# Designs tried in a protein design chat: VH-VL binders against q869s5r1519to1633. Part 23

Target 1, 115 residues: q869s5r1519to1633
Amino acid sequence: YILVAEDNDINIKVVVRQLEKLGYTAIVGINGLKALEIIGSFPICLILLDCQMPQMDGFTCSTILRQIEPTGQRIPIIAMTANDSKDRCFEVGMDDYLSKPVRVDRLQKTLSDWI
Short names: E, the ipSAE of ESMFold2; O, the ipSAE of OpenDDE; V2, 0.75 times the mean of E and O plus 0.25 times the DockQ between their complexes.

## First folded at step 4 (VH-VL)

Design s85 (framework fv_recibokibart)
Fold by ESMFold2-Fast, scan of step 4:
Structure s85 (fold): chain C 115 residues (1-115), chain A 121 residues (1-121), chain B 108 residues (1-108)
Amino acid sequence: as target 1 above (115 residues)
Amino acid sequence: QVQLVQSGAEVKKPGASVKVSCKASGYTFTDYYMHWAKQAPGQGLEWIGEINPNSGGTNYNQKFQGRVTMTRDTSISTAYMELSRLRSDDTAVYYCARDYEWELPYYFDYWGQGTLVTVSS
Amino acid sequence: QIVLTQSPGTLSLSPGERATLSCRASQSVDSSYLHWYQQKPGQAPRLWIYGASSRATGIPDRFSGSGSGTDFTLTISRLEPEDFATYYCQQYGSYPLTFGQGTKLEIK
């Protein structure tokens, strides 16, 4: 499963549709808290994580995930952001980033780097 | 060649229901969302809602929620929009439109010719 | 919901003149989700410009779109008789999807 953590309905539609077109199964968490719940319940191989979400933003979510994950079982976290704030993404343990709105060619290239 | 062909004009009394059809051809019907829009006489366009023809899932503009129902029949590549409890302000041309959602940006690339619905006593 | 306000409501010009049509959003819209449609009397709307600035297939290069954030513009550099129509902007960045009220471009 690829986890899509995103609160905006249009952005969810875009990314889920693109993932399905590329042959992946997506599961959606509408905020950071729901994303953490899903990670504990499903075999997630990669996380696409919106940096700006209600209740728990992507930066906080990434920090918590890195704290609780077992040694040697690092799941790739790819930021989805409207800004080019790459330095902060890497500081909280994210591995890469995609600009919103996500383009299918950029998504495919990024997934090939981490899967 | 992509075509969306809508059913013909309807005249209804207040309180009745109307069901407009939109028959798609020239592409794989289940690959593209279908939208519906309303245009009252001399007025602009108003979005009513969308349907995913593959799943049958729908999303409606809250203004029409409770009175509109969107369905489809994949065996004949046809989408339907039913509007119930008709009032005089429902008099309008109703359009179906195909959502180019394969890649960003999402837009309506093909439109039906429109169906005039007149509500009169 | 995002409200799109088009101005002017009616623009009266002659062939050969430049037309500038405005679409203002009540909140920021990603330019990738801002589109323009042309509609002639008795006809369905037709996609004209998508993603704020990309011409749809078959649209003459005298048409250009621009803008970002809350301010978007459709420009026709030199009007031809077939360009007189109503133009609608639309946003697809947030539900419910919304259209502007339209700018009617009419011949003087």
Scores: ipSAE 0.199, ipTM 0.747, lowest interface PAE 4.3, mean pLDDT 86

Design s86 (framework fv_recibokibart; at its last look DockQ between E and O 0.71; V2 from the best seeds 0.00; counts 0 for: pae E 2.6 > 2)
Fold by OpenDDE, look of step 5:
Structure s86 (fold): chain C 115 residues (1-115), chain A 120 residues (1-120), chain B 108 residues (1-108)
Amino acid sequence: as target 1 above (115 residues)
Amino acid sequence: QVQLVQSGAEVKKPGASVKVSCKASGYTFTDYYMHWAKQAPGQGLEWIGEINPNSGGTNYNQKFQGRVTMTRDTSISTAYMELSRLRSDDTAVYYCARESYEWLPYFDYWGQGTLVTVSS
Amino acid sequence: QIVLTQSPGTLSLSPGERATLSCRASQSVDSSYLHWYQQKPGQAPRLWIYGASSRATGIPDRFSGSGSGTDFTLTISRLEPEDFATYYCQQYGSYPLTFGQGTKLEIK
């Protein structure tokens, strides 16, 4: 299971379809807060986290996730963002990034690298 | 070799229903969303809705909500659009179109269109 | 919904001339989700430009797309006889998906 935090319906649709094509099941949270609620309910092996979301953005979500994660239970967090925010992604504990809009070949490589 | 082949022209009376089919070939039918568009004579294109052929999930333009039903038969790679309570302004060419997902979402392949004529 | 307004409605030009087609959105559209389609009489639309500026497979380089925000443009540097058709812009940034009313490019 891959957690997808994204608020845009079009982006959600595309990324979910990409993940399914690659053999994964997506669990969708429409913001960082929802993502935090989901993380304890499903066996998530990787998180795709949009940096910009309403209510709670990806940076805040990532920060909280890193604070509450059990020892030895680190889940890869992949930022979905524009190129101009890469440094901030790593500062808040994200492991990698994908440029939006997400390309399926880049997604596949990223998943292969981290899962 | 991607092809979308639609059913033939239809002539209907007001109040009737019409069901247009779109048979896909040359690709995995369930991998791509299928859309439908309306084009009245001499007019532009209007989006009707979409269906996920894998799950059967649909999303309709509110303009057609309550009158349109999109379905699919995965065994024969065919999508269907049914429009009920037909009226004269439903006269149009209806297109099915495949949505890409590899990167950007757009309609990369289209059916040849199906003319539906609604007249008394 | 996002309304796309194309201009002009009809553009009459001769082969060899430059064509400029405009598409204006009622609200900002991410360039990644602005596309152009070509349609000839009796035929289905065909993807022409995607993501505002990327040519679809097989589209000649005399075609180019540009723009951002609310203003987008399709340009044909030197018209060929086969280029005369109707061009539609489309936004895929939000539901419902919408098209412009089209620009008919006809031979003068």
Scores: ipSAE 0.891, ipTM 0.955, lowest interface PAE 0.5, mean pLDDT 96
Fold by ESMFold2-Fast, scan of step 4:
Formats: C-alpha cells, sequence, structure tokens
Structure s86 (fold): chain C 115 residues (1-115), chain A 120 residues (1-120), chain B 108 residues (1-108)
C-alpha cells in the first residue's frame, strides 16, 4: 500500500488516480494523526506526505515516524509541497520531494527510485 | 483523435426522466474521468458531477443530488447521465467533458452538447 | 461553494484592440486549478488557458492568463475577428466545481 497523507479533496483525487493508473493501491490519511493510525493498521511501503495539514502537519508526522521506526527499517517518505514550503519539509529527513500538483511522469520516476 | 459524441435532442414533459449518452473514442475510456455540465438558454455553465469510468464511482453537485444518476458501459466506451423528475428549469444544453490526467485536472475535450427541452 | 464573478459581463471592442477579462473568486483558489474556456454560439466550450497561465495546444500567443489567490485575468493583446466569443473561468480547487457567469466579447 502507498499511504497518501493529504487533506485537500482535489489533491487526493489527482494523486490517487495517478497511483492507480501506475498499478499501485493507495490509502488516504487526511491529516498526520490519521496517517500514523493507518501505518499501524496496513502494510505501508511508501508514504506521500503533504507538508501542510491540519491537526498534525507533515513535519511533525515525519519526525514521529523517524523516532518510532526500527533502525534499518526505514519507510521512504516523499514530501508533497508547494515551492514555498519545500525547504521546511526536507529538514525532517524526508527522502525525496514532489511539487503539487503532482505530474504522473514525475510520480512514476519517484516511485521507481524508492520502490 | 479524441471524440465525444452525444445523443440527439430530446423533448420531455414535466415529471419525466431523460438519459443522455456520451460515446468516447480515440483514447482508453477507463483512464479519464467524465464530467457533465448544464447550460440553460442564454446562460453560463453549471457543473453537475463526475464519474470515474474505471470504478463507476460518482460525485454529484449537491444541487442535483437525488435527481441525477451517472453510469457508464465500458464495453461500448459510453457514459450516461440520467436526470429525473424534470422541471421547466431543466431545459438546457447538457455537455459531457473529459478530464485530463497527466498534469492538471481540466476539461480537455467536450461533447457537442444535447438539448433537452422540458415543456408541457 | 466558491463563487466566480467575471467582469465585465459584456465587453464591446474592435479588432486590433487589447482586451482584459477579470475573474474574481469568493475565496482563494490555487492558480493551478483556475482555467479558462472559450465558447462560440452553437458550439461546445473549448479549453483555452489552464493553471491560470498555460495556453492550451494551438492557442495563439496573443492570449495570456495571470493571477493568483482571488484575482485572475485573461488578456488578449491584439484582438482578431475570430476571438469574439464568450470566455468562462472555472475553478477546480474544491467541490463543487464552479464556473463564472462568462464575459461576452462582442464587436463594437
Amino acid sequence: as target 1 above (115 residues)
Amino acid sequence: QVQLVQSGAEVKKPGASVKVSCKASGYTFTDYYMHWAKQAPGQGLEWIGEINPNSGGTNYNQKFQGRVTMTRDTSISTAYMELSRLRSDDTAVYYCARESYEWLPYFDYWGQGTLVTVSS
Amino acid sequence: QIVLTQSPGTLSLSPGERATLSCRASQSVDSSYLHWYQQKPGQAPRLWIYGASSRATGIPDRFSGSGSGTDFTLTISRLEPEDFATYYCQQYGSYPLTFGQGTKLEIK
């Protein structure tokens, strides 16, 4: 499963549609807290993480994930962000970056790099 | 060559239902969302809803919720919009439109429109 | 729902003149999700500008789009006879999707 942590309905639609077209199954968490709950319930192999979300933002979510994961069992976290928030998201040990709105060719390349 | 070809004009009485079709060609039908929009005579465009032809999942504008049903038949690459309990203010041209998928969601191709007239 | 208000409703100009069409949103719209369509009488709408500023395939460079937040503009630098039509802005940033009421460009 690929976890999509994103709160905007249109951004969710775009990314999920592209993932499905590429042959992946997506699960959506509408904020950082929901994302953490999903990780505990489903086998997640990669996280697409919006840096700006209500309740728990992507920065906090990424920090908590990195603290609780076992050494050597690192799930790739790919930031999804607008240009102005790019640097902030990268500071928490995210592995890669995609600009919103996500292009299918950029998504495909990123997934092939990390899966 | 992408084409969306809609069914012909319809005249209906108040209280009836109408089902408009939109036949797609020139692309993989299940890869693109299909939308429907209404344009009353001399007026602007109003979004009715969307369908994912792959899953059959739909999302309707709440203004039309309860009266509109969108379906598709993947074997003939055709989308349908059915509007029930017709009223005079449903008189309009109805368009189907394909949503782009590679970059941004926008309506890249439109059907020619179907005039539905509701009169007593 | 996001309401898009276009102004003016009708714009009367002559070929060769510059046209500026406004679209104002009742709340902020990500520019990536603001689009413009052209419609001529008896025809379906046609995609013209997407993502506020990108020309669709085949659209002449005299057309440009700009704007962000709540204020968006479609500009035609030098009107040609074939440009006289109704232009609609549309937001695809939140449901329900909405269109402006249109600006009709007519020959003076």
Scores: ipSAE 0.545, ipTM 0.844, lowest interface PAE 2.0, mean pLDDT 88
Fold by ESMFold2, look of step 5:
Structure s86 (fold): chain C 115 residues (1-115), chain A 120 residues (1-120), chain B 108 residues (1-108)
Amino acid sequence: as target 1 above (115 residues)
Amino acid sequence: QVQLVQSGAEVKKPGASVKVSCKASGYTFTDYYMHWAKQAPGQGLEWIGEINPNSGGTNYNQKFQGRVTMTRDTSISTAYMELSRLRSDDTAVYYCARESYEWLPYFDYWGQGTLVTVSS
Amino acid sequence: QIVLTQSPGTLSLSPGERATLSCRASQSVDSSYLHWYQQKPGQAPRLWIYGASSRATGIPDRFSGSGSGTDFTLTISRLEPEDFATYYCQQYGSYPLTFGQGTKLEIK
């Protein structure tokens, strides 16, 4: 399962169909709190995390995830961002990033690097 | 060569139903969402809804909820839009349109349109 | 629902002139999801500009799109006879998908 943390339903549709085109199964969390619930309930192998979400942004969500993750259970976190925050992404424990709008060829390459 | 071919014009009375078909060729039918749009005479375009031909899942404009049904037959690569309880203001050309899935969702190919006339 | 308002409703110009068509949204639309279609009488719409500024395949470079937020523009630098048609903007940023009411570009 790939967790997609995103609150916009068009962006969700676009990312999920791109993942399905590439042969992956997605599960969606509409905010940071829902993403935390999903990680605890499903075998997630990678997280695509929108940096700009209402209530809890992706940077805060990543910080919390890295603080609570079990030893030896580090899940790759890939930021989805407007491309102006690379240093901040890595500072909060994200492993890589994708510029919005997310393109299928760039998504393919990034997933290949981490899965 | 991508092509969307729609069924012929229909004349209906108020209260009836109409079912318009859209036959796809030149691509893998189940890989692309299909949309339907309405254009009343002399008016602009109005989105009716979409169908995922792979799953059959649909999403309708609230304005048409309860009167529209979108289906497909994957064995013949054909999408359908059925509109029930027709009214005179349903008189329009109805288009099917294919959604791209490569990067950005936009309508890259359109059917030729089907005129539906609703009159007594 | 996001309402797209196009202006002017009708634009009467001669070949060789510059045309500017406006599309204003009632709420912000991500420019990646703002598209333009051309339609001639008796024909289906055709994709013209996608993502606010990218020309579809085969569209001449005299067409350019720009804008962000709520304000979007389609510009034709020098009108050719084949450019006279109705142009619709369309948003794919939220459901329901919506079109502007169109700008009819006609020969003066």
Scores: ipSAE 0.421, ipTM 0.815, lowest interface PAE 2.6, mean pLDDT 89
ESMFold2 (binder alone), look of step 5: mean pLDDT 95; pTM 0.959

Design s87 (framework fv_recibokibart)
Fold by ESMFold2-Fast, scan of step 4:
Structure s87 (fold): chain C 115 residues (1-115), chain A 121 residues (1-121), chain B 108 residues (1-108)
Amino acid sequence: as target 1 above (115 residues)
Amino acid sequence: QVQLVQSGAEVKKPGASVKVSCKASGYTFTDYYMHWAKQAPGQGLEWIGEINPNSGGTNYNQKFQGRVTMTRDTSISTAYMELSRLRSDDTAVYYCAREGWEFGSYYFDYWGQGTLVTVSS
Amino acid sequence: QIVLTQSPGTLSLSPGERATLSCRASQSVDSSYLHWYQQKPGQAPRLWIYGASSRATGIPDRFSGSGSGTDFTLTISRLEPEDFATYYCQQYGSYPLTFGQGTKLEIK
C-alpha cells in the first residue's frame, strides 16, 4: 500500500489516479492524524505526504512518525509540496519531494527510487 | 477518435423527470470520469456533477443534490444523468464531458454535442 | 464556492487586433487547475487552454494563457475570423467546479 496524506479533494484524485495507472494501491488519509492511524493499521511501504494540512500538518506528522518508528522499519516519506519548501521537508525527516501538481512521470521515477 | 454522443432533445412538463444519455466510444470508458454541465438559454455553463464509471461513485453540486442522479452502464459505455421534479428553470442544454487527467491536472477534454431539455407547461 | 468573474462581458474587436480576456477568482486557484474553453453558437465547448498556460491539442500558438493566484488572462495576439466566440474560464481546484460567466468576443 501507498499512503496518500492529503486534504484537498482534487489533489487526492490526481495522485490516486496516477498511482492506479502505475499499478499501485493507495490508501488516503485526509490529515496527519488519519495518516498516523492508517500507518498503524495497514502495511504501508511508502508515504506521499502533503506538507500543509488542517489539524496535524505533514511536518508534524513526519516528526511524530520518525520519533516513534523503530530503527530498521523506516518507511520512505515523500513530500508533496510547493517547490520552495523542499529544504524544510528534509529537516523533518522526509526523504524526497514531489511538486504539486504531481506529474505521473515524476511520480513513477520517485517510486522507483524508494520502492 | 474519441466521441461522446448524447440522446435527443426532450420536452417535459413541470414535475416530470428526464434521463439524458451519453454514449462514449474511442477510449476505455472506465478509465475516465464523466461530468455533466448545464447551460440555460443565453447563459454560461454550470457544473452539475461527476461520476467515476469504474466504481459508480458520484459527486454532485449541492445546488442539484436531491434532484440529480448519475449512473452508467459499462456494458454499453454509456453514462446517464436523470433530473427529477423538473421546473421551468431547468430548461437548458445539458452536456456530458470526459475528464482528461494528464500532467497532474483534470480538465474536460471532450464534450458531447448537448441535449436540449425544454420544460414547459 | 469559488466564483470566477470574467471581464469584459463582451469585447468588440476587428481581425488582426490583440485580445486580452480576464478571469478573476474569489479566492486563490492553483494555476494547474485553471482552464479555458471556447464555445461557438450552437456548438459544445472545446478545451482551449489547460493549467493556465498549456495549449490543448490543435490550438494555434497565437493563443496564450497566463496568471496565478486570483488573476488569469487569455491573450490572442492577432485575431483571426474564426477566433470570434465565447470564452469561459473554469476552476478545477475545489468542489463544486465552477465556470466564469464568459467573455463574448465579437466582430466590430
Scores: ipSAE 0.120, ipTM 0.736, lowest interface PAE 5.1, mean pLDDT 86

Design s88 (framework fv_recibokibart)
Fold by ESMFold2-Fast, scan of step 4:
Structure s88 (fold): chain C 115 residues (1-115), chain A 120 residues (1-120), chain B 108 residues (1-108)
Amino acid sequence: as target 1 above (115 residues)
Amino acid sequence: QVQLVQSGAEVKKPGASVKVSCKASGYTFTDYYMHWAKQAPGQGLEWIGEINPNSGGTNYNQKFQGRVTMTRDTSISTAYMELSRLRSDDTAVYYCAREPWDLSYYFDYWGQGTLVTVSS
Amino acid sequence: QIVLTQSPGTLSLSPGERATLSCRASQSVDSSYLHWYQQKPGQAPRLWIYGASSRATGIPDRFSGSGSGTDFTLTISRLEPEDFATYYCQQYGSYPLTFGQGTKLEIK
């Protein structure tokens, strides 16, 4: 499963259908709290994480995940953001970065790098 | 080359169901979302819902949720919209419309429309 | 639900005149998700302008779209007889997808 943590319905639609087109199964968390719940319940191999979400933003979510995960079981976290603000993404343990709107060719390259 | 051809006009009694078809040609059917819209006589357009022909996944406008079912048959490149428990205010022209899969978010081709008349 | 309000409801003009059609959203809509369709009586709608300002394939230069946020405009610089039709704006920024009620361009 690839986890898509994103609160905007249209952004969810674009990312999910691009993942399906590339042959992946997506599971959606509409905020950081739901994302953490899903990670504990499903075998997630990669996380696409919106930096700006209600209740718990992506930066906070990433920080919590990195604190609770076992050292030998690091799941790749790829930031999704409307702005080119990638410095903080790496500081909170995110591994890579995608600009919104997500393009299928960039998504494919990113998935190839981390899966 | 791209065409969306819909089934013919239907006349139904209140409480009946209607199933409208939309046959696609001239493109890869599974690469485009299919949407359905309603237009009552003399009125504007109202979005009913969408189907992903690749997965069969659907998303419906809450106003029609529980009465509408969208399906597709990839072997004949045809999408279907079934509306149940018909009321007089369901009398309308129903359109199918195509949305490119790849970040387009608009309806580039439309079917010719199917008139559904609901009368006692 | 985002409500799109078009004004005027009916616009009566003569060929050669300029037409300005307004579409106002009850909430902000990213311009990438605001589109215009033309519909003639007895026909299906046709995509006319997408992403607030991009002309669809085959649409004449006299048509232009503009706007952002909650205020969008479709302009026809010099009306031709074939331009008299109903124009609908549409948003794809949030579900449910919605259309405006339409502006009918009619011959004066």
Scores: ipSAE 0.019, ipTM 0.669, lowest interface PAE 6.5, mean pLDDT 85

Design s89 (framework fv_izeltabart)
Fold by ESMFold2-Fast, scan of step 4:
Structure s89 (fold): chain C 115 residues (1-115), chain A 120 residues (1-120), chain B 111 residues (1-111)
Amino acid sequence: as target 1 above (115 residues)
Amino acid sequence: EVQLVESGGGLVKPGGSLRLSCAASGFTFSDYYMHWVRQAPGKGLEWVGEISSSGGSTNYNEKFKSRFTISLDNSKNTLYLQMGSLRAEDTAVYYCAREEWELPYYFDYWGQGTTVTVSS
Amino acid sequence: DIVMTQSPDSLAVSLGERATISCKASQSVLYSNKNYMNWYQQKPGQPPKLLIYAASTRESGIPARFSGSGSGTDFTLTISSLEPEDFATYYCQQYGSYPLTFGQGTKLEIK
C-alpha cells in the first residue's frame, strides 16, 4: 500500500487517481494522527505526506515516525508541498519531495526511485 | 464517439434489489473516474457516488453508502450500481457520467439514463 | 455538505431576450485560484449536457451566447439572446468537496 497523508479532498483525488493509473493501491489518512494509525495497521511501503495538515502537520508526523520505527524498517517518506522547502523536509527525516499539484510523470519517477 | 448506455432498470418492490449497468464505448474506459447521478420524477439531480478508473477507490453520498455499491469491470468497459433495500423514494432515472480528468473536475458525457421504479 | 441554491426557480423569457440565473454556494468552492463549479442544461426526456466548467469556461461546441461568471460562493449563468433551443432546466454543480451537490434547478420557459 502507499499511504497518502493529505487533508484536502481535491488533492487526495488527484494523487489517488495518479497512483491508481500507475498500478498502485492507495490508503488515505486525512491528518498526521490518522496516518500514524494506518502505518500501524497496514503494510505501507511508501508514504506521500502533505507538510501542512490539521492536528499534526507533516513535519511533526515525520519526526514521530522516525522516532518510533524499528531499525531496518525505514519507510520512505515523500513530502508533498506547495513551497520548495526541501532542506526542511530532509531535516525531519523525509527522503524526497513533490511539488503540489503533483504531476504524474514526476510521481512515477519518484515511486520508481523508492519502491 | 463517446457513448454511455445504461440498462437494468425496472419495477422492484420495496426492500428489493437491482443491479444497473453502464456500458461504455468510444474511449479508454480504464482512464476515467465514473459517477452515478439520479433524478427523481420532477426533481433535480442528486449525486450517488463515484469510482476510480482502476475500481480500487469509491466515494459515496453518505445517504446511499450502506445500501448501494459501485463497481466496474475494465475488461468489459462496464460500470455497475448494485442497489439494495430499495424504498419508494429511490424511484428515479439513474445516469452514469464520465468525469473529465483535467482540473477542475466536471462531467463531460452522460448516458441516456435507466428508470428504476420502486412500488408495491 | 455544500448547499447550492439557485434563483429563480423558474423564469419566463421571450425569444431574443437576456436570461440571468444565479447560483449560491453555502461555502466557497474556490481552491488554488480555480472555481470548482459547473453548469449543465437539461431538456425534457434527455440527460444533462455540460455548458460551462470552472465557473466561466465554455465547453467546446457551446454557443457564445452562454457565459458564466462569479467566484467563491456567488455565480451567474447568462444567456445573452435566447434561442428556441435554450428553453430547458439549468443546474449548477459544485465539485469543491464531497459529497458533490447540485442546485435545485432553474426552469427557463417561453414567455
Scores: ipSAE 0.008, ipTM 0.662, lowest interface PAE 8.6, mean pLDDT 85

Design s90 (framework fv_izeltabart)
Fold by ESMFold2-Fast, scan of step 4:
Structure s90 (fold): chain C 115 residues (1-115), chain A 120 residues (1-120), chain B 111 residues (1-111)
Amino acid sequence: as target 1 above (115 residues)
Amino acid sequence: EVQLVESGGGLVKPGGSLRLSCAASGFTFSDYYMHWVRQAPGKGLEWVGEISPSGGSTNYNEKFKSRFTISLDNSKNTLYLQMGSLRAEDTAVYYCAREEWELPYYFDYWGQGTTVTVSS
Amino acid sequence: DIVMTQSPDSLAVSLGERATISCKASQSVDYSDKNYMNWYQQKPGQPPKLLIYAASTRESGIPARFSGSGSGTDFTLTISSLEPEDFATYYCQQYGSYPLTFGQGTKLEIK
């Protein structure tokens, strides 16, 4: 499963449709807390994480995940960002980033790099 | 050359059922989301629903969800619309449409349509 | 459901003149500088043909006289200099929310 952590209905539709077109199965968490819950419940191989969302933002979510993940079980976290915070994404343990709006060709290349 | 050819339309009595087919050629069918859109005589376009490339997920206009089912067969490059409990208001030309690959939700190719008439 | 309302229902224009068609959404179809609106052209006996996507991007092969503009709830399709092949019905379509919805159509006819 690829986890999509995103709160905006339109962004969810875009990213999920692109993942499905590329042959991946997506599961959606509409905030950071739900994303953490899903990670504990499903075999997630990669996380696409919106940096800004309610309840718990992507930076906080990434920080918590990196703190609690078992040694040797690092899940790739790819930031989805408007362009202003990519340096901070790496600081909190994210592995890569995708600019919004997410393009299919960039998404496919990024997924190939990490899974 | 991308082609979509609908078939299976015809005259049906109220309460009846029909299965429409859309035969695709000229592209890798299993890579694209496909949609059904209908148009009543002299009226505008109405979205029926969509299906993912694998056939594993569908989404419908809620008004059709209980009566219509979208499916596909990748081995035959064919999209289907199973219509049940048909009513006079379902009389329309039914189009299949391909969704553009890079960006979602715009229809870059359409079939010629197949006519369904529901009448006693 | 987002209701799309086009105006006018029909428009009579002379060859070489500018035609403007409006489309209003009952709620915003924009998000973060993205406008989830498409325009289609349909001629009698033919399926619709995509003209404009994302409110203002012209589809490949579509003549430069066609342009789209607008944001939020108010969108416009403009044909800068009408040619004989442009007499058709035009539809707007939103994809900001399920279900996907179309306007009722604007029929462009010779004055």
Scores: ipSAE 0.007, ipTM 0.610, lowest interface PAE 8.5, mean pLDDT 82

Design s91 (framework fv_canakinumab)
Fold by ESMFold2-Fast, scan of step 4:
Order: sequence, then C-alpha cells, then structure tokens
Structure s91 (fold): chain C 115 residues (1-115), chain A 120 residues (1-120), chain B 107 residues (1-107)
Amino acid sequence: as target 1 above (115 residues)
Amino acid sequence: QVQLVESGGGVVQPGRSLRLSCAASGFTFSDYYMHWVRQAPGKGLEWVAEIWYDGSNKYYADSVKGRFTISRDNSKNTLYLQMNGLRAEDTAVYYCAREEWELPYYFDYWGQGTLVTVSS
Amino acid sequence: EIVLTQSPDFQSVTPKEKVTITCRASQSIDSYLHWYQQKPDQSPKLLIKYASQSFSGVPSRFSGSGSGTDFTLTINSLEAEDAAAYYCQQYGSYPLTFGPGTKVDIK
C-alpha cells in the first residue's frame, strides 16, 4: 500500500490514477489525523504527504510519525508541495519531495528511489 | 491521430430530452478523463461535466446538476451526455474534450461540437 | 466558484505588433491556468498549459506567464492567422471555469 495523505479532490484524482498505472495500490487519508490512523491499520510501504491539510498539516503529521515509529522501521515520506519547501520538509523528517501537479514520470522515478 | 466526433444535437422544445454522443478514436479511450464544455451563441465557454477514465466519478456544473447525466462506454469508445428538462438557456454548441492523464488538468483535444437549440 | 476576468475585451492590432492579454482569478490558483484559441466557427485549441508551457505545434510567438491570481498571454508578433478569441481556464478547483474571452482582430 502507498498512503496518499491529501485533501484536494483534484490532486487525489491525479496521484491515485498514476499509482494505479504504475502497479501500486493507494489508500487515501484526507487529513493528517486520518493518515496516522491508516498507518496504524494497514501495511504502508511509502507515504505521499501533502504539506497543507485540514486539522493536521503534513509537517505536523511527519513530525508525529517520526517520533512514534519503531527504531529501524522508517517508512519513506515523500512531500507533495505546490511550491518548493524542501528545507522544511527535510527538517521534519520527510525523505524527498514532489511538486504539484505530480507528473507520472517524476512519481515513477521517486518510487523507484524509495521502494 | 486523435479524433472526437459529437452527434445528437438538434432542435427541441423546453422540458424535453436529448442524448449527445462523442465517438473517440486514435487513442486508448479508457485511459482518459473526458469532459463536456458548451458555448451559447455569441458567448464564451462554459464547463458542463467531467467523467473519470473508469466512470467511477462524475462532476457537474451547478446549472445542470440533477438534469444532465454524463456517462461512457469504454468498450465502444463513446462518451455520452443525457440532457433532461432542457431549458432555453441550455441552447449552445456542445463540445467533447479530452483531459490528458499523465500530466492532467487541461483539455488537449476537442471535438467539432454539436448544436443544441431549445426553443418554444 | 473561481471567477476569471480578462482584459481587454477586444483589441484590433496591426500585423507584426505585440498583443498582451491578461487574466485575473478571484482567488489563487497557483499555475493551474491554461489558454485556448478559438477561431470563428471552429472548436477551441490548447495554446499554453500551466500558465507558461507551450502545447505541441504552437508557434513560438505565443507565450504565457504568471502565477497565483495574475496571468498574461503574449503574442510577440501578430500574424493574420492569429485573429481569434482567446480564453483562459482554471483547474484549481471545481467547478472548472473559463474567462469571458478576449477577441483579437487584425487591422
């Protein structure tokens, strides 16, 4: 499973379709709280995380996840950003980033780097 | 080469129905999001409806919600717009438009359009 | 819904002169703004996608710029075949909306 933490219907539409075409199964969390719940309930191998979501934004979600994950079981977190916020993404424990709108070639490259 | 051909337009009285078709060729139809966009005589463009590649999600402009239904038959490479409860303000040329999926959000190809005239 | 406003409504331009068309959104849409050209009695054709990226086969005299709420389409040297209506379109949120159009005539 790849977790897509994203609240915008248009962005969900694109990423889920691209993941499907690349042979992955996506599960969607529409905010940071739902994303954390899904991680506890499903075998997630990688997280695509929107940095700006209602209730709990992606930066806060990433910080919490990194604090509670078991030592040696680090799930890759890839930021999805409308504008580059690269330095902040790395500061909160994200491993990489993708610019919106997500291109299938960029997504495929990123997934190959981390899975 | 990509082709989109609309049909089903005509003159109809208010309150009645028409079904528009868009025949697609030259690409794998089942991979693409499809849209209907209309243009009233002498006016600008107005987005009407969207359907996802597999038919699972549909979106509509508020002006047509509850009256129009978008659908598709991927086995026949055909997009449809069922138009019920037609009103004078629905008079327009209706275009079929394709949305690219690999880098989406824009209409890369359009059909020639089919004219729908709603008159009393 | 997001409202798009275009200016000017109409412009008549001497051949080879520069044409500038602006599109303003009622709220930020990042770069999810596209430009279409429509000649009389023809369907619209994509010119520029994502504010600044040329669609394949579009002449280099067409260019786009902008982000957020303010966008510009430029035709550096108008040719006779460029007489058309030009529409901006946003894909930042549903419902999808178009600007009212700008008509460009060649004098």
Scores: ipSAE 0.118, ipTM 0.699, lowest interface PAE 4.4, mean pLDDT 84

